# VHH binders against o26223: the designs that were tried, part 94

Target 1, 191 residues: o26223
Amino acid sequence: MKLLWTSQHIKVTVHIDGKVSKMDVLEAIKTRRSIRKYQDREVPEELIDKILDAAMCGPSAVDERPWHFIVVRNREMLEKIPEVHPYGAMVKDAPVAIIVCCDSSLEKIPGFWVQDCSIASQNILLAAHSLGLGAVWTGVYPLEDRVEGIRRLFSIPEHVIPFSVIPLGYPAENPGTRDLFDPDRIHLEKW
Key: E = the ipSAE of ESMFold2; O = the ipSAE of OpenDDE; V2 = 0.75 times the mean of E and O plus 0.25 times the DockQ between their complexes.

## First folded at step 6 (VHH)

Design t18 (framework vhh_7nfr_2; at its last look DockQ between E and O 0.01; V2 from the best seeds 0.00; counts 0 for: pae O 11.8 > 2, placed apart)
Fold by OpenDDE, look of step 7:
Structure t18 (fold): chain B 191 residues (1-191), chain A 125 residues (1-125)
Amino acid sequence: as target 1 above (191 residues)
Amino acid sequence: QVQLQESGGGLVQPGGSLRLSCAASGFTFDDYAMSWVRQAPGEGREWVSSISWNSGSIWYADSVKGRFTIARDNVKNTLYLLMDSLKSDDTAVYYCATPGDYESYLDQTDAFDIWGQGTQVTVSS
């Protein structure tokens, strides 16, 4: 009886997201995937700092920089997020989440904050990936139930709008690569 | 030319400890995750451990978990494997390796493109 050691290949997709991803932005962009499964491992504060630094490096309309970030590590709070965010189930399994918010009082031009916070959110995802972490963008805005849910849960002032919840952790899945290039979506000079 | 050179292997008694080193040259060491792989006589290559470029992520095979510690010094371009509580089953040639691709399954030895010459570890009473 050959004991087939089913080596549970922990497909630890070690995203060799070394510095290579930091240096090669195209690689980071092309290889980034939404990660919804995380290891039972804490994320060092240093990495969060780097991610937040990256989040603040994006452009914003007339340099308004309306973003604020709530870093959530409290397990109880992480576990409560899915209660108000139906597509945020994975947040309860993450060691940390970043909530991207807009302070409306910082807006210089109305409406561009969505773009600003989107850029910040994407930078969080790319930075996380480049650092060997997995993350996923869970949309909050513009869904009112999610916005108010997150607002209440974290006692966010009325002038501050929660925009996204981004759980982060060491990845426990490897979704693989995708080819999303579609030449049919490219129009030269005219539609 | 990309080079990996393992050292620190030797003969040790069961329960003993060894420290392996891998000196890397010819590439930007701190851009790459690094791995240890071993091959016992008559057996295939077995993944042992991996470490991300900034040591932020570490992985171990179940067979060595709790006994081995992987580490790296990016200033010295050196990968380490601290092996404690060595067993006879740990006898193998130990290789440091790195995949050439950005995304790789580090537990899949076929994914590694760069290998050292290996260092012999023999655990025998």
Scores: ipSAE 0.000, ipTM 0.264, lowest interface PAE 11.8, mean pLDDT 86
Fold by ESMFold2-Fast, scan of step 6:
Structure t18 (fold): chain B 191 residues (1-191), chain A 125 residues (1-125)
Amino acid sequence: as target 1 above (191 residues)
Amino acid sequence: QVQLQESGGGLVQPGGSLRLSCAASGFTFDDYAMSWVRQAPGEGREWVSSISWNSGSIWYADSVKGRFTIARDNVKNTLYLLMDSLKSDDTAVYYCATPGDYESYLDQTDAFDIWGQGTQVTVSS
């Protein structure tokens, strides 16, 4: 057990039903890493529901909320993702993946759905981390070959755009925290 | 700073066996999944096998399943690849690798960080 990952720096709350959540958001953001190796353990549906609830809580341009989600647990379907996504090899070994999609018919302001789906994708990563899972965002949009490959594989309608594929599971690795703070990127009052 | 030193390669006849070792230092070895990757002349990197931080989960490429065995010793900070029934197609430089310290949502080409010079395995009659 890594003390710094689960220690006094992370506030824990206990719900009446016995579920536990971490409340120190800054530590969660700083310690989340892309996880590409997963244990052969089932992820309960209740955890996926919590992750998707968090995904839908992000801000959205003019509150258009264009996201839809496909939850993939079928092994045969997971094994086909690397055929249409060249950097999705880890997906075939994950117990579950979430595909974040945009329903373009819900878009109120052209172009802002990309930010909306990016926010949802990051919320999935953070929520998964807070629940003791590992995940990685594998990009689909705006790469046309990946968009069409994923669309065909999962029978996604023409007006819906697959944005990202996020495999997740219990982590089989614990990479260290990155130190990326760069004060040269901070400007006071003006550029 | 991370250091990985591969050894155990050499020239072997088809059907032969070799045991590769990777000595790790400069990081907390038992916190990370470790992998073996290989590169044949004129080809890209091919993932061979991975083992979780606690040896509880092990993965193999289809080309080596049933012939290769990955193992680790967290006390000695050493990764192993036991290779049996070697074929000419197994000829490559073998590298042990850490997970990439790369946070990209676009690509996974840097999914493995290579730190050492690798060890050459040549399978020929």
Scores: ipSAE 0.416, ipTM 0.756, lowest interface PAE 1.3, mean pLDDT 86
Fold by ESMFold2, look of step 7:
Structure t18 (fold): chain B 191 residues (1-191), chain A 125 residues (1-125)
Amino acid sequence: as target 1 above (191 residues)
Amino acid sequence: QVQLQESGGGLVQPGGSLRLSCAASGFTFDDYAMSWVRQAPGEGREWVSSISWNSGSIWYADSVKGRFTIARDNVKNTLYLLMDSLKSDDTAVYYCATPGDYESYLDQTDAFDIWGQGTQVTVSS
């Protein structure tokens, strides 16, 4: 048996060598939308790894990095999340979800972990968008019933606080870009 | 013109039943989750129930669980609320609402951008 090869030009967008892909950062920020409908298509592990790498690139209070991430692909578990999260119905339809958590034992300065986990959560949204995925942040903390429900469902210990659930997948909707700039929100030098 | 139009309200005695309808037009009804929200006299708006675009997920406020049933008919573009075992605390204007296309990480009644005109439900002894 013989294998015949021809020269081919494969365009590969490589993010690890510093090359900018098809989308610059300002475009990503301006065009990212909450996506709540997903194709029936798996998300490769490589893309999840890139998204979590981006999540951990954010600053944190005194570099405490209090975050942990639970990657959920199990269909039965994804289908149970709406039972404890009333506005998380789209999670059951997602191929994967990321739960952003704070490990309070990693706090170096009390009370800043919410900012830390918010930064990680937004980075997940932007990274997913840049990779051709759609995502939405569904709030968990500080709603006590949601926090306890998610903690129970995923066996999260009491010193770990689930902060957000972020379902993601290839988008099955395109809500378009919104023009949200409001110059009345800008104050020069003083209020 | 995007429009939600509620109907089916009225005056009913305690223990009675009503069926509310919400007719949708001017948008693709099947693309959206739908909700019922009520506002009692002198009170803020209270979320009552929600249903996903395909009826696969349904939620109720604790105050109405076991008494109210939400449903949708995507052929007729209509949302329903069957209200049983009504009591005086259920007296309110009932609105159907949808979040529409929004950016929020916390869904509450303030996240709903598209509202109907409301239908009055009065439960009186």
Scores: ipSAE 0.119, ipTM 0.538, lowest interface PAE 3.7, mean pLDDT 85
ESMFold2 (binder alone), look of step 7: mean pLDDT 79; pTM 0.806

Design t19 (framework vhh_7nfr_2)
Fold by ESMFold2-Fast, scan of step 6:
Structure t19 (fold): chain B 191 residues (1-191), chain A 125 residues (1-125)
Amino acid sequence: as target 1 above (191 residues)
Amino acid sequence: QVQLQESGGGLVQPGGSLRLSCAASGFTFDDYAMSWVRQAPGEGREWVSSISWNSGSIWYADSVKGRFTIARDNVKNTLYLLMDSLKSDDTAVYYCAKPGDYESYLSQTDAFDYWGQGTQVTVSS
């Protein structure tokens, strides 16, 4: 049986910043990599709780915070994701995935939900990395076939838009760090 | 450092079959999804097929679906493309492609690096 969130779990705020992560913020940002290979190990519910708490702490346009999250641990459901997401092969091999969604009924300003859900998605990636996990953002919105495929697969209501699917787990790969700093993209005082 | 060496191309009659191979070196082959991309004379690149790191997921372009089979051998660091029922439109240089070292959240078929020399496939009577 899949363990679902209860209102009790949602009401518990866990902020033990610095207790389970030894990375400073800049190190976490610079060393986070997309991870697509996972160990055959379950991710504790406590770590998912911390990741989702971090996801909801991002800035949001007019504080609309339109995000909802589906936590998928059911192996049969994970195995069906590649059928509706052509590049989501790694999801079926992950112990858990988070689907980031926008509840359009919570939207206060048109269009900014995309940025809100992008922020939530990146926070999930950074929080996972800081906790010793690996994750990858697999894009759903704005590709209509992926949006409708994920909607149907997870019984997502018509007013809710699936934005991203993020598989995560203990990493079974360790890609090198990239040096991407480009001073030509920095303009002083004007363009 | 990264090297991809394609082989197995040649001249074949319409309806014939060929088996392409790509020998990979200079990187951990089984950490990456691998793809085949082709280019006909005077045309842009066309994605043909991709296979995930563990062979668990496989994708084909509509133009080759049902005729081509992609496979990999992670022990030998080799990627394969088995081509059946070849047509004149399949005439192209075939390239083995490794995903670049990038953080794509979309996974586009044109976002590949580390091209080898390619292998020529010519389908003609």
Scores: ipSAE 0.242, ipTM 0.652, lowest interface PAE 2.4, mean pLDDT 84

Design t2 (framework vhh_7nfr_2)
Fold by ESMFold2-Fast, scan of step 6:
Structure t2 (fold): chain B 191 residues (1-191), chain A 125 residues (1-125)
Amino acid sequence: as target 1 above (191 residues)
Amino acid sequence: QVQLQESGGGLVQPGGSLRLSCAASGFTFDDYAMSWVRQAPGEGREWVSSISWNSGYIYYADSVKGRFTIARDNVKNTLYLLMDSLKSDDTAVYYCATPGEYESYLSQTDAFDIWGQGTQVTVSS
């Protein structure tokens, strides 16, 4: 990534790999789908950095921001994830995965780290989609077998809790969009 | 495109047995957990059973536990439901299902995607 200055009042960020992608926020939210098939194509480090920057920009309870991230590119390690995660079979075929973790030593208010890490996970999915990548959230916490399996596999300390495993890559599938709007779930002024 | 073809349903007496099959194509069957869901006349969809990609994790609804067995054959890309001690309340259209978008996070009936027309199971009293 490099910065271009057009004047003292204007600057533009230009990505090394080409043009800056542009997608409306509502469009991104409505068209994001879980992607479980990936092209055999490397994801540039610069895109991962952008995704993680976005992940850390979410709201956090009492601004505790307890999230830590493990970026996994090693094929042997990716191939071992399905052994401890029953819904993680696609991870072995992904070029990269991000493990979202909570460092409990950073927790300031009990229990809200789950919401914090959920927000970070969703931001990863949206950021990936906006950059032309596909990703899927595979749940780890609160399933104890998955938590312990991932902990052992990645040498995660006892005070750190693995929350989700998110494989990502250039999509090799194109699921249709969903129309999920249900006005019966909207209540005016009261239940 | 994902294609799921259910078969093996039919009319059976209470206490009888049936074996349902689901032939899968258009996706990497070995990479996905698979489920059976059913829909009785006038009712919503009910989750019946799920099996992980490697058969290491198997779950059953309380209503069928001990009577039904889920299995898969990754070489044949086929999912099975072996139904024993059938009851009249097991009467439903049975669908095999791939994980829906939320199946990667939460395993729920509404998270399942069904692709086929299902197979009818009728248990006569």
Scores: ipSAE 0.000, ipTM 0.273, lowest interface PAE 11.2, mean pLDDT 83

Design t20 (framework vhh_7nfr_2)
Fold by ESMFold2-Fast, scan of step 6:
Structure t20 (fold): chain B 191 residues (1-191), chain A 125 residues (1-125)
Amino acid sequence: as target 1 above (191 residues)
Amino acid sequence: QVQLQESGGGLVQPGGSLRLSCAASGFTFDDYAMSWVRQAPGEGREWVSSISWNSGSIWYADSVKGRFTIARDNVKNTLYLLMDSLKSDDTAVYYCATPGDYESYLSQTDYFDYWGQGTQVTVSS
């Protein structure tokens, strides 16, 4: 029998909790935008739990899964982030932020924790978008002043490395979707 | 619904030339990459060539590179394959296919969303 691959816009997807998202995976990836303006509206704990569940499902080198997460809702703590992160001004206006960290004691292969935490950070952004939230990745590692500033603010132990700060909330902006496909960056068979 | 109709196949001598056409309807042709795929007797499907929506990017299988040229006419909704220096190994049914938006540049024949009926090319003396 000839196998026909029909429209893939609507998929049966497997979520960590068994629920199907209304947005398909490819749509979520292509329409996700960095959101830096948030409504003055609380994000339910249930949604944060779903986002963190998704964050922990990424591939990890030698399955080391070194990621740890700090969930920050305290307004005074959010307001202090711009003091140590020059591009984190929007964090003070977010209802919540997630700090992605690497526990270096869980590292099985040197250096791959950066890729692991990048995967976790992207999963947070995609999961937030799929749930109707907006978020932005603000870089911490490898900028030493930011790493130490965030460590100090959140009492992070010396063996744990803060990787990114991701504020999130209900979006108060809609920048629209970008089309970034560039076929000149694709090489068939050889460079 | 998407319809793809190939034509232009036939019997040719080795070293000969053919021009295949694929008439497309039922979708916005100029929004999609298009591909040619072939299947020789007793063999699996083999990707031949692909062309982006605007003809800005073109790819060929190593077996046909330098001999075949893919082209499209977005006004006529038609895809072409110009085949020069034909060899006996080019004998196959040739299919017009669209891989869809995200699979447009994959060489995986199993991932094409829509296929035509095919046109037979036979290279023999």
Scores: ipSAE 0.000, ipTM 0.092, lowest interface PAE 18.2, mean pLDDT 81

Design t21 (framework vhh_7nfr_2)
Fold by ESMFold2-Fast, scan of step 6:
Structure t21 (fold): chain B 191 residues (1-191), chain A 125 residues (1-125)
Amino acid sequence: as target 1 above (191 residues)
Amino acid sequence: QVQLQESGGGLVQPGGSLRLSCAASGFTFDDYAMSWVRQAPGEGREWVSSISWNSGHIWYADSVKGRFTIARDNVKNTLYLLMDSLKSDDTAVYYCATPGDYESYLSQTDAFDIWGQGTQVTVSS
């Protein structure tokens, strides 16, 4: 259960399914960027499974976990997404996309599914980044024309709400990192 | 490597007009919504206008509605901002921007990426 690692003159031993993760959580959060250019290279099923496992680990209101996921690899279907999503043009060039959905029958507390599905979407982006992939969140909900377009295209039942479309792939661009810390948005004790 | 090069700024009198251009390279321009963002001396970034990848959807800040027109040429990979009836309050460095980490809908400056040096617009008599 041990991999031997040497950093700063110290042996570090970690074990995660026979692999070592080198990106800590803060680094992943700070260096994740929206990626819209992908290599012409398929993403292995095992990486998608890891991403979806991470997506389901987010906090959820009253632990309702209302999320469902559609994994789209079919090129013809990916090419049709821009027809119903004006900002989803890059999806046609991605090897795979994940559609994050809410099954309203699983909702225990009204309205919190939006936060739940946002958390799942962000976890997909972070997990993809940590695995060497790039992704971008393209919004569907609350824009009714996009919701109905995606529903129709993927035969989604009326009680299920498509929330986001996230294309993923090996990145073909490197935008670098951003410094977004703004201390003026932090208030101590009171506004 | 994303590269955005703004041009067309200058000194103009109140009531005058300018046409700004942004030459884009290093990405598939027609796959992206594009925006104009400005920054006046001593102020934060202010969103000015956005245009969808196919020009089907266009938005303007209330301060520029009826005076500015955003346009794009996907063959030339160029974004434009046509500015008329310029006011002293329009004085700023103007940047063209790609959507940053935010493609849920067209929005203000909350997630725009600025890559170029911008183009200075000064409205003064």
Scores: ipSAE 0.000, ipTM 0.259, lowest interface PAE 12.4, mean pLDDT 83

Design t22 (framework vhh_7nfr_2)
Fold by ESMFold2-Fast, scan of step 6:
Structure t22 (fold): chain B 191 residues (1-191), chain A 125 residues (1-125)
Amino acid sequence: as target 1 above (191 residues)
Amino acid sequence: QVQLQESGGGLVQPGGSLRLSCAASGFTFDDYAMSWVRQAPGEGREWVSSISWNSGTIWYADSVKGRFTIARDNVKNTLYLLMDSLKSDDTAVYYCATPGDYESYLSQTDAFDIWGQGTQVTVSS
């Protein structure tokens, strides 16, 4: 059977009891990890709204801000993503995914939309982490088969380019943190 | 340089069992989650199972749940796949894989996740 969503309004009440630890920006950046396993637990729409608000705050070449976002919660649609993106079963297990897109009609400087959409994608990952969620960036652009597969699946018009698919949810894994500081990549005053 | 060497495949009758091994070198094995991926003739790569660095978290594809067991030995830098109740549909080349660079924004099932030649499993009567 196929269920059609007929409810227009649902109010979700989230009770936050106890102390909320504030993760500072540096800690959030250093401790964020790619998360590919999720709890069978819905993500409140209020958290998705906060994540997308943060995503739109990134710097953009000549302030073109070409990003658009598709929020996918429908289980049937989530289950079809692995058919056009060779990511495996992981997206099927996610309660929600965000597709980051470029509207090429908003591009003011050719080619810089890639950096703009990369910034938006990273802000989604970082914002999700700061809110207690896990997420992973799965690349779409510049792999033409993935671009066209995602475009067809979500009825994306030709002037819009799908850039990344980011499944997210409450994490069901903890890979730990990384120590990546490499002073040999830092040059003082000259190469 | 990352090196993964799979072994333990072979011909087995339906309902039989095999144990696959993957010897890892050239990286700190204990720091990475590890996976098994298979590719049947004429098919794409299919993820089979994954295990976290400390064996604390284990995942299986629905097609193999209850029949396969993934394990690792961090002292020997070896990943295992214990395969029970084998079916003809399990016929494939089995590859040991890292989840790529774990922070890769490309797919974990990408070719870059596969470092070795794989080991052939054939389930036939």
Scores: ipSAE 0.258, ipTM 0.664, lowest interface PAE 2.2, mean pLDDT 83

Design t23 (framework vhh_7nfr_2)
Fold by ESMFold2-Fast, scan of step 6:
Structure t23 (fold): chain B 191 residues (1-191), chain A 125 residues (1-125)
Amino acid sequence: as target 1 above (191 residues)
Amino acid sequence: QVQLQESGGGLVQPGGSLRLSCAASGFTFDDYAMSWVRQAPGEGREWVSSISWNSGRIWYADSVKGRFTIARDNVKNTLYLLMDSLKSDDTAVYYCATPGDYESYLSQTDAFDIWGQGTQVTVSS
């Protein structure tokens, strides 16, 4: 608390937009919800950059970090996603979507890229939530029809595997929070 | 409007069997994955089993694997749960559920929507 009080009196530090996150990590994890309804409002590039930076900070098997990201803002392209992803209807109404991909040439341990890309996808959801945005993870891998549909639509090379499509925007719904703690799933010392 | 009507519950002895049904209407049933969830007295909702739109993919909670079988009939718009070797711990109200947004199956979804009153299963001697 002494360090925080001292910093209030020393105005030599530049505050980026004067904004500080009011949501701590545990609050963000517990209050994040899948959001499928978005305001007709642009998401600034600076926020997408922050989200992608957070996506790349996840743990990765043998630090292989095989993730690549496609940022889609083009309305025509967003409108085509539901044609190859039957549960991606909300994507056409989103101002932006991120496609999480694995570059298989970066994989050091076979099969762990799925965990790596799952971690990146969850970080996108949490970062979006912490910045006042809403998002939802729509599954692509391991559904071969969706993988090939998304690959063709976005000209993704054969050594790159599309993993998830995540539409993002300012939320136009508030589903509230959930209480999911289940002590019966916690075992002490043995099963 | 989406409507789900569960039936087939009742009182059974340990080791007994029951067949639950869920009649679906108000949406294109064969376009969506369906799930069974249950809620024991004083507990939160527990996921039991899910089946994809075409029955090509089926998942079970570890607590019911080998004892329960999920099935669907897309012509009759009906979901089933066949329950064998019932245990006292299976006592709960069983609900037929859709993903929280019924366009969201196999996307990351936060919850399942329940629409009916469920069907009570009591396993007691």
Scores: ipSAE 0.000, ipTM 0.144, lowest interface PAE 15.0, mean pLDDT 81

